# Designs tried in a protein design chat: VH-VL binders against q9nrl2r1430to1533. Part 185

Target 1, 104 residues: q9nrl2r1430to1533
Amino acid sequence: GGVHELSAFEQLVVELVRHDDSWPFLKLVSKIQVPDYYDIIKKPIALNIIREKVNKCEYKLASEFIDDIELMFSNCFEYNPRNTSEAKAGTRLQAFFHIQAQKL
Key: E = the ipSAE of ESMFold2; O = the ipSAE of OpenDDE; V2 = 0.75 times the mean of E and O plus 0.25 times the DockQ between their complexes.

## First folded at step 13 (VH-VL)

Design Q8 (framework fv_nezutatug; at its last fold request DockQ between E and O 0.94; V2 from the best seeds 0.81)
Fold by ESMFold2, fold request of step 14:
Structure Q8 (fold): chain C 104 residues (1-104), chain A 123 residues (1-123), chain B 107 residues (1-107)
Amino acid sequence: as target 1 above (104 residues)
Amino acid sequence: QVQLQESGPGLVKPSQTLSLTCTVSGYSISSGYYWHWIRQHPGKGLEWIGSIHRSGDTDYNPSLKSLVTISADTSKNQFSLKLSSVTAADTAVYYCARTDYYWGSHRYGMDVWGQGTTVTVSS
Amino acid sequence: DIQMTQSPSSVSASVGDRVTITCKASQSIRTYVAWYQQKPGKAPEPLIYDASSLESGVPSRFSGSGSGTDFTLTISSLQPEDFATYYCQQFYSTPWTFGQGTKLEIK
């Protein structure tokens, strides 16, 4: 908890959104465009949802914030084979996140 | 105006290493998303050789027999291809190309190409 | 590896005709397809990205469509300068394979 912790969550989310590999993670995957996605992924999450949860102060612990971001990457790697453009973007963004998360 | 220009020897002997450089002008290679090498055998279609991402990560076509290395030199605004142990089958026109970055988009596609350089492997 | 199969291998058509070139992926690749035009002795030039979006400066007579496995490039009214070979390419997974090309002859 704490005020500077919530500011750090917001700043980290903004850095993730601005990253050039954020494109698969900005919004939830469309069921219309990817019909089988929600048959495989049971806990969907995306950066816009995480950002709104930060804005509403819904994260009580840093671990809850980190868990949602790691869930986002885990979903990507579960649905997408490693040689896909989505999984490659996910690998790079996750590596960036791990570097930034050391500051929490 | 971004321009890409391939350079390197036009004639290479079998078993040697083919070394090509793509010089980028009017644009910083660190700003692009992907930088690619493609080749076209005489009278045939296009074959993707490999790419380097702006992070330095590389992807290569596994169907190529030779050891392929793609690297970038941001201080010279260049990226390069090395293809080891070439044979006559590596005779082709070699192109470099860019995929540009657009935030929030999976805008993959090769939007700028070099003019191509002909490489002949012969002894 | 994803195979991209273009059809037809060649087509001969008259100025003013509507021409359709198809590209079929061996598995679903969403919309991750680009199209290129290559004139003899020249480098390929971009036409379409993301299956249906025109690259800058491409005439509106060109259009792309499709998702999943079946993709088309359409020229609504063929012009003499459209004589070329056309290639599709997928960007869903590496290797980022091209189709084998479709040669368009104007007659």
Scores: ipSAE 0.653, ipTM 0.883, lowest interface PAE 1.3, mean pLDDT 91
Fold by OpenDDE, look of step 13:
Structure Q8 (fold): chain C 104 residues (1-104), chain A 123 residues (1-123), chain B 107 residues (1-107)
Amino acid sequence: as target 1 above (104 residues)
Amino acid sequence: QVQLQESGPGLVKPSQTLSLTCTVSGYSISSGYYWHWIRQHPGKGLEWIGSIHRSGDTDYNPSLKSLVTISADTSKNQFSLKLSSVTAADTAVYYCARTDYYWGSHRYGMDVWGQGTTVTVSS
Amino acid sequence: DIQMTQSPSSVSASVGDRVTITCKASQSIRTYVAWYQQKPGKAPEPLIYDASSLESGVPSRFSGSGSGTDFTLTISSLQPEDFATYYCQQFYSTPWTFGQGTKLEIK
């Protein structure tokens, strides 16, 4: 049901945020720190935005929620080479997400 | 209060495996973000050998000729370094170090180091 | 691999002097830079993290700055205990690399 899914989304976002590898994803990338980021990434997203969408009940399907989370990781891997600290963190966090997402 | 201490044989023969252990006290290795091995050849600069993340993920310096293996034992609050097939080029002071858990931060650095242990590769 | 070109290799200075050490990255590494001090026969000690954040217990005469490719460590007024070798390090991508070091000697 929608209510249970919403609760599940909320819980999952909380778990993602609390993960020690969430630091690249907590908020949108700073254009000041990374000037060319938004020239490359056309659909920026972060956990704070996803959390807001969850709170506003914007996700009607689990697939929509999952798509945004995957977009977040996709953006990270598109911009950051595999050996970067951000990509490493993203890889670990995504693995965690995939395990947790099975509960949805 | 957090202390790291390297231990292992100070002398290793060529082609053998160098094995070192870093014992952590005053802090759980499961609470750290990264645990590192660094070495310093006599009179030279610092060289990163590899690291292990709390999840068990490892990263190694590809420039090293020896095969590097880093592992952690949470039950002993230790993490270890193994270098296979060592040569005289592996003679150095070896350090273990920590990167702490920085929640929501981009802080990176090695904030605690061991005192270092000298390893000589010689016949 | 990311190269960290540190300069100068050595510098002679007197107590009270302002000293600046530079580290240039071969590519942009944001602020993922740390600085260490090492005295003979001892392990490196952390000074700066995240390019400009002072480690706990480090005197305020030490400061770090920079982002992207150019980073600096500054000692505003050199003290006798500051004569040592200094290293920069990048944590942007593996392999994590150090600068070649700067030996700060007494003039």
Scores: ipSAE 0.889, ipTM 0.944, lowest interface PAE 0.4, mean pLDDT 95
ESMFold2, look of step 13: ipSAE 0.597; ipTM 0.874
ESMFold2 (binder alone), look of step 13: mean pLDDT 89; pTM 0.923
ESMFold2, fold request of step 14: ipSAE 0.485, 0.529; ipTM 0.853, 0.865
ESMFold2 (binder alone), fold request of step 14: mean pLDDT 89, 89, 89; pTM 0.910, 0.924, 0.924
OpenDDE, fold request of step 14: ipSAE 0.889, 0.887, 0.887; ipTM 0.947, 0.946, 0.946

Design Q9 (framework fv_nezutatug; at its last look DockQ between E and O 0.87; V2 from the best seeds 0.75)
Fold by ESMFold2, look of step 13:
Structure Q9 (fold): chain C 104 residues (1-104), chain A 123 residues (1-123), chain B 107 residues (1-107)
Amino acid sequence: as target 1 above (104 residues)
Amino acid sequence: QVQLQESGPGLVKPSQTLSLTCTVSGYSISSGYYWHWIRQHPGKGLEWIGSIHRSGDTDYNPSLKSLVTISADTSKNQFSLKLSSVTAADTAVYYCARTDYYWGSHRYGMDVWGQGTTVTVSS
Amino acid sequence: DIQMTQSPSSVSASVGDRVTITCKASQYIRTYVAWYQQKPGKAPEPLIYDASSLESGVPSRFSGSGSGTDFTLTISSLQPEDFATYYCQQFYSTPYTFGQGTKLEIK
């Protein structure tokens, strides 16, 4: 809800973007590079989109913000087998997120 | 400049454990993204053995998983390979290598290699 | 496991020639390919990462291209120091497999 909560969302998103395993999640997956991605993933989301939603005050509850971040990871694990570079990065970044989200 | 150097015994008997160490100079291993072991078999080319991530997570080639251990010692700026129960099939030149990190990009290429150490498994 | 198949296995060429080496992945791997040069008795040396990006200090006569399953290393004007074996490697998923190599020999 309030200004303090929106500032916390902004700070958490910045920490996620700074993390060295953020590279798969910075922007939406390219259909050119991954031709079948959008056949499989129906609710695409990425950190740049989540940052925009924070900036536009589109999250009214912390749960809505958390849901978008978890959707981002869920998409990663749905599309990518666990032995892929993307899934490995996702696993590490999600663990980091869970630690940081305790502050919300 | 960053340098990697393999060290360890050149001759190992079958069923023994092969132990190799990679010493890193001019760079902290805690700053790297991945540290790798690779071997080159006569006639079979290059084979990735496994890697250790800066977090301590390891990944091993499934063909070797139960036999291989990779670990890091940040105080000595070294990482190591142990390969148990070796056979003649483990005769190869062994290399260590680095994958460096570049924010925002998947850059998993091995940008620095050691000089290699020859290991012969023979009875 | 992802198989990386290089072609040709060997090529004889003259200084000044344009040489093309291909690497085909058994599945889509985006651009997660690196190329290495290995001279006899020496360790592999990095040339290309992420399919098309030159490693530091690599001469501009080397170039890489490709996405998905088909990747190419090109040497635009072969020099004496380019006679070596060339390998591709994928980094899409473990195990991070190499191609079998392409030996480039002087004609």
Scores: ipSAE 0.557, ipTM 0.865, lowest interface PAE 1.6, mean pLDDT 90
Fold by OpenDDE, look of step 13:
Structure Q9 (fold): chain C 104 residues (1-104), chain A 123 residues (1-123), chain B 107 residues (1-107)
Amino acid sequence: as target 1 above (104 residues)
Amino acid sequence: QVQLQESGPGLVKPSQTLSLTCTVSGYSISSGYYWHWIRQHPGKGLEWIGSIHRSGDTDYNPSLKSLVTISADTSKNQFSLKLSSVTAADTAVYYCARTDYYWGSHRYGMDVWGQGTTVTVSS
Amino acid sequence: DIQMTQSPSSVSASVGDRVTITCKASQYIRTYVAWYQQKPGKAPEPLIYDASSLESGVPSRFSGSGSGTDFTLTISSLQPEDFATYYCQQFYSTPYTFGQGTKLEIK
């Protein structure tokens, strides 16, 4: 049900945030630190935004929630080469997410 | 206090495998973010060999001619380095080091180092 | 691979001097830079992480700055124990690479 799914989304976001590889994803990328980021990434998203959407019950379907999480990772991999620290963290976090998402 | 200590044979013959172990005390390797191996040729600078993440993921320096293998043993609180088919070019002081993770922030640095161990490749 | 070009390779200075060491990255690497001090026969010791953050226990006369491609380690007033070799390192991408080092010698 909706309430159960909402709780599941909340819990999953908490687990993602607590993961040690969440550091690239906790907040939107800083334009100061990465000046060209928003020239490349057109749909920026981060865990704090996703958490807010969860709290506001904006996700009606699990697929919508998953889509935003996957968008977050896709943005990371689109901008960051595979050998970068962000991409490596993203790879591990995404793997963790995929395991946890099976419970949704 | 977190301490790292390298150990292993100080002499290795050419074409053999160099094996080193880093023993970590005062800190669980499972709590560390990255564990690194670095070496320093005599009178030269520092060279990153490779790293292992707490998840077990490894990264190696592709410029090394020897096959690099890094592994971790959480039961012993150790992580190890193996370099296969070593040559005289692998003679160096070998260091292990840590990169730690702090909540909400990734530290870009190696904040704890071992004292280093000298490995000489010679017939 | 990312090259960290460190300069100067060596510098002679006197106690009390202001010393500046620079590392230039071959590409944009944000602030993913660390600095180390190494004395002869000893392991490197961390000084700076994340380009400008001082490691615990490091004297305040040490400071790091920079972002993007240009990074600087500064010793505001050189002390006798500061004569050593200094290295920068980038953590932007693997392989992690070091500068070639700067040997700080007594003038």
Scores: ipSAE 0.865, ipTM 0.935, lowest interface PAE 0.4, mean pLDDT 95
ESMFold2 (binder alone), look of step 13: mean pLDDT 90; pTM 0.936

Design R1 (framework fv_erenumab; at its last fold request DockQ between E and O 0.86; V2 from the best seeds 0.71)
Fold by ESMFold2, look of step 13:
Structure R1 (fold): chain C 104 residues (1-104), chain A 121 residues (1-121), chain B 110 residues (1-110)
Amino acid sequence: as target 1 above (104 residues)
Amino acid sequence: QVQLVESGGGVVQPGRSLRLSCAASGFTFSSYAMHWVRQAPGKGLEWVAVISYEGKDKYSVDSVKGRFTISRDNSKNTLFLQMNSLRAEDTAVYYCARKPYYSRGTYFDPWGQGTTVTVSS
Amino acid sequence: QSVLTQPPSVSAAPGQKVTISCSGSSSNIGNEFVSWYQQLPGTAPKLLIYENNKRPSGIPDRFSGSKSGTSTTLGITGLQTGDEADYYCATWDDSLDAYVFGGGTKLTVL
């Protein structure tokens, strides 16, 4: 929705970016760094892209914003087994996201 | 028990070609991206190239782009580096290296023993 | 003499502690995992530290890693003559789209 929701989305994205476990999610994965990534992940998304979409008012519903955040975590868990540092970071950041989203 | 063994190095004149091989054992070779890293005499380490698990995606450092081609044969557990149009600055020990499964950070383990390429007149 | 800067050499007596610094930027150390490698004379590099501060199995706890901002440090305590080697930091660089290594630090144990 409205202007209040857009400010809340920006606030939440900033909180996610500042979190210690944000490192796997800041930018799209480099195809040179991880050459198999885009063969496996077909709907890539990252915090910088989500923040850009918020700034450009591309989210019409809160559910659309939440879906992109959850897609980001789903991609992490699809690509990375649960015992990896990336998946553990994803689990912790997702839990943080759920807490912060409820407070807004 | 994981092992990487390079071969195919030698002394060649500028403009010639060499093909390096890296034989892998002790792990599921087809589950890992593989890399070449080189070290010029008395110098530090330089990343050269990477190839994806199935061999479809290949990338190399700008200084060798168009001249070097990384490849793999998963049925033979072997990594290759085809080096064409060799130059004096390509003189180095060439190492193959494995990146850990599912990691995107810079982290190479293990490394092979290296094979020496010398390009001189 | 790369994007990652290490001192060319460091020395200390057996039993002492030494640190080896590695400085980079926000395009590499600032946003990416760092690893450290030991290269004993005439041998291939060996992984010493991964993911900033983790040790693979078989690496003694007198080797440690840390990272702050755009810098990382390898610490070695209880120096032994067998620790004489070149040490390299490494990471991914987003601006270059490449893995990068520091120039190396020669450790001499006197």
Scores: ipSAE 0.590, ipTM 0.845, lowest interface PAE 1.3, mean pLDDT 91
Fold by OpenDDE, look of step 13:
Structure R1 (fold): chain C 104 residues (1-104), chain A 121 residues (1-121), chain B 110 residues (1-110)
Amino acid sequence: as target 1 above (104 residues)
Amino acid sequence: QVQLVESGGGVVQPGRSLRLSCAASGFTFSSYAMHWVRQAPGKGLEWVAVISYEGKDKYSVDSVKGRFTISRDNSKNTLFLQMNSLRAEDTAVYYCARKPYYSRGTYFDPWGQGTTVTVSS
Amino acid sequence: QSVLTQPPSVSAAPGQKVTISCSGSSSNIGNEFVSWYQQLPGTAPKLLIYENNKRPSGIPDRFSGSKSGTSTTLGITGLQTGDEADYYCATWDDSLDAYVFGGGTKLTVL
């Protein structure tokens, strides 16, 4: 049920944050650091935001949680060229996520 | 041949205004966020301001807020820095610099040759 | 005064190896990519290292960068007289919400 799913979401977020390739995703992009970012990315999201949503029990379905994680990766690939460190890290982290998400 | 060329520097009295320009060439200027960085005589580098690729978003260091305005004209491949109410501590070489296009690319390349601003009575 | 701390000066003889340290905190070097710049006397800064340890095209492999924890180090091997310059580290600071530079290190070739 919901309690079991919540625990699973929490654990997955912890694993994503601890992953070596999580650095592009830990927090929202600074508007000053990257002033172009929010002109392009309309639905910004990061692992700290997702963690907060999990803690607040905002995810009623596993699909909702997965959608936010996928949005996070989608944003990364939309903004960053494929050959960047960010995109490469995102690719690896997403692959890790897909494996872990099968347990949900 | 990516290149940035600053101009507009000079000697002015405190309280006066000065407008710097940076002419860009060799790359798609309108695709890049641009920065101003300054260096006081015998001192280190200080970040001053940034502007987004379309000029919609602008930010600057606190010490120049309300006095300096960064802008750009993409049709002319030119970056500007309008400096009002100049102070002695604004004396520096001013560099324009390009930011790479990715979210965590925290570096500047290339830099212009710089233009000197001297504020003195 | 600078957010990032560098030694004010270093010196070495031609052909030797020199290292320049840059110390920060968890809000900058600890969590962001670091870049290094060379500024020859009377010239503009030039990018030497980006993303901690990558060299732009045209930069010799004598120049190297490394990062550990909240500190970064620029290494220069086979020191040449032409390497005499000021060197600056730089990164983003999350707490200040600004780009930050080290105080600079003057490298003298003896």
Scores: ipSAE 0.815, ipTM 0.927, lowest interface PAE 0.6, mean pLDDT 95
ESMFold2 (binder alone), look of step 13: mean pLDDT 94; pTM 0.951
ESMFold2, fold request of step 14: ipSAE 0.562, 0.567, 0.549; ipTM 0.850, 0.850, 0.847
ESMFold2 (binder alone), fold request of step 14: mean pLDDT 94, 94, 94; pTM 0.953, 0.954, 0.954
OpenDDE, fold request of step 14: ipSAE 0.765, 0.749, 0.752; ipTM 0.913, 0.908, 0.908

Design R10 (framework fv_erenumab; at its last look DockQ between E and O 0.88; V2 from the best seeds 0.66)
Fold by OpenDDE, look of step 13:
Structure R10 (fold): chain C 104 residues (1-104), chain A 121 residues (1-121), chain B 110 residues (1-110)
Amino acid sequence: as target 1 above (104 residues)
Amino acid sequence: QVQLVESGGGVVQPGRSLRLSCAASGFTFSSYAMHWVRQAPGKGLEWVAVISYEGSDKYSVDSVKGRFTISRDNSKNTLFLQMNSLRAEDTAVYYCARKPYYARGTYFDPWGQGTTVTVSS
Amino acid sequence: QSVLTQPPSVSAAPGQKVTISCSGSSSNIGNEFVSWYQQLPGTAPKLLIYENNKRPSGIPDRFSGSKSGTSTTLGITGLQTGDEADYYCATWDDSLDAYVFGGGTKLTVL
């Protein structure tokens, strides 16, 4: 099911990117914009990176793909306080992801 | 009360150096990234440099790269801007400003009162 | 010349409403939070609005911010003589990898 899974991952990433709450996750955080970010977050990841990995067929298992998405959300919640717009957006987007991931 | 107080401004000739200081009080200085922003006479605001909370990461605008260096001493709650090879276009009021914590909520609060740097022959 | 474009000046009589526009692009206002600063004559800038439409403590609700597309607007109702100042919009620019300001708008209270 490699080809089928790849298509499913690709479609899910497209849906995540198009979501209204994807703005915190579209690309990696700038080191200049947030100079302390990478002192805290040791495994940075974003949707553009995940998309690239999908396109390169780097995900052999659905669990690997899911792990990267969850890492993305984990990073958001680790760095951003609960009352921030980023954390709130992350919460909603993660909920959306969990629903869509059931189709994988 | 959160407060930032700049000092070190003055009148210098082109090519000379000047070191600005910003004394912070009323908050945990070491927890915040800090910025320098300048304003030429009668002109708008221009971002100059940023330094991470521990000073491990430093960045500046292209026009001052190689000439200006931002640094900090957290034990003294002080931010610095070392300005070398000063040019006439560096003439401005220099403000230090505090950055908020989280990722994309970038804004400055508070600002210091500013210190004036005049570069003229 | 500034990355963000503001009108150089606006004016209104006391008690009236004024709006100050700030236009950018998809690499800045279109995708980032906007802040506004007030600079009274001879003083340092003061944060007026952050995250597009939030007011810091001490800023009256006469001041409001809004964002749409690649533009943002500062609104001031019940204009007072003490509101006479320069106003700057600001945001992050993804393409420049730098913090950018508008050119500033001088507000005159007639």
Scores: ipSAE 0.555, ipTM 0.869, lowest interface PAE 0.9, mean pLDDT 94
Fold by ESMFold2, look of step 13:
Structure R10 (fold): chain C 104 residues (1-104), chain A 121 residues (1-121), chain B 110 residues (1-110)
Amino acid sequence: as target 1 above (104 residues)
Amino acid sequence: QVQLVESGGGVVQPGRSLRLSCAASGFTFSSYAMHWVRQAPGKGLEWVAVISYEGSDKYSVDSVKGRFTISRDNSKNTLFLQMNSLRAEDTAVYYCARKPYYARGTYFDPWGQGTTVTVSS
Amino acid sequence: QSVLTQPPSVSAAPGQKVTISCSGSSSNIGNEFVSWYQQLPGTAPKLLIYENNKRPSGIPDRFSGSKSGTSTTLGITGLQTGDEADYYCATWDDSLDAYVFGGGTKLTVL
């Protein structure tokens, strides 16, 4: 939970944002673009929100940060069929995250 | 055979109302978000409104907000557009269109053949 | 006026090739999937390209799509007289919170 750990969370979020497969996760899904999304996804979250929480020091434990990132992927897989571009991007970014998270 | 058929168009004076219908067949209507898109004479396509598959979430473009209401009856496989306070600029062919269900998907397939609304004095 | 800009018309002889451009911004084409539609005279639009460059079943490979930055292009090779139609690009716009279409391009095959 100190300054060093928050810097690690920030670095990891930056790496996720820079990844080519981050496009489905950069910001919350538009309710107008996808009107059914929030009827299905009860705990929406996106990289811009996670980044803001890191900047505001809202994560007390590394597990809380990891849980938000995993929730983001879980939402993607719950809403999107397996053969969609969003689900495929989620799979690749999640694999990247698991590799990078070993550095936490 | 997947099919969408619009009806309810006509010629009306400004300020009047019309209700458009779109009859769906050949697919599970209640599994898809549905849209209205319009095309003014000799002009391009303009997205008008969307409704979620259950009908609980509805959104429309700012130019028709408060005047047009999209709705659906899943038991009758029918999409509706209630158009109130019609204006000359609402003159168009109105198409219903199906959007494949997934986040940030942005394409419409299929489209109905359209129904014509003319608003003139 | 549409937020996506297309040339109003293009033309070429049968057997030739054309491209139809569609220019937008970072609030739409730059961050969103693009689709293309063919509208034959007096008929409804038909999906031609989705997700920037994918063809639905039944669309021949002489139709292609591409995207670079804030622009997208429909390519048509081996032009046939049956290709005479209006062509529209479409995408989502984040700033307007709306689906947007280009103004359309009339293709004439002479």
Scores: ipSAE 0.622, ipTM 0.865, lowest interface PAE 1.4, mean pLDDT 91
ESMFold2 (binder alone), look of step 13: mean pLDDT 94; pTM 0.956

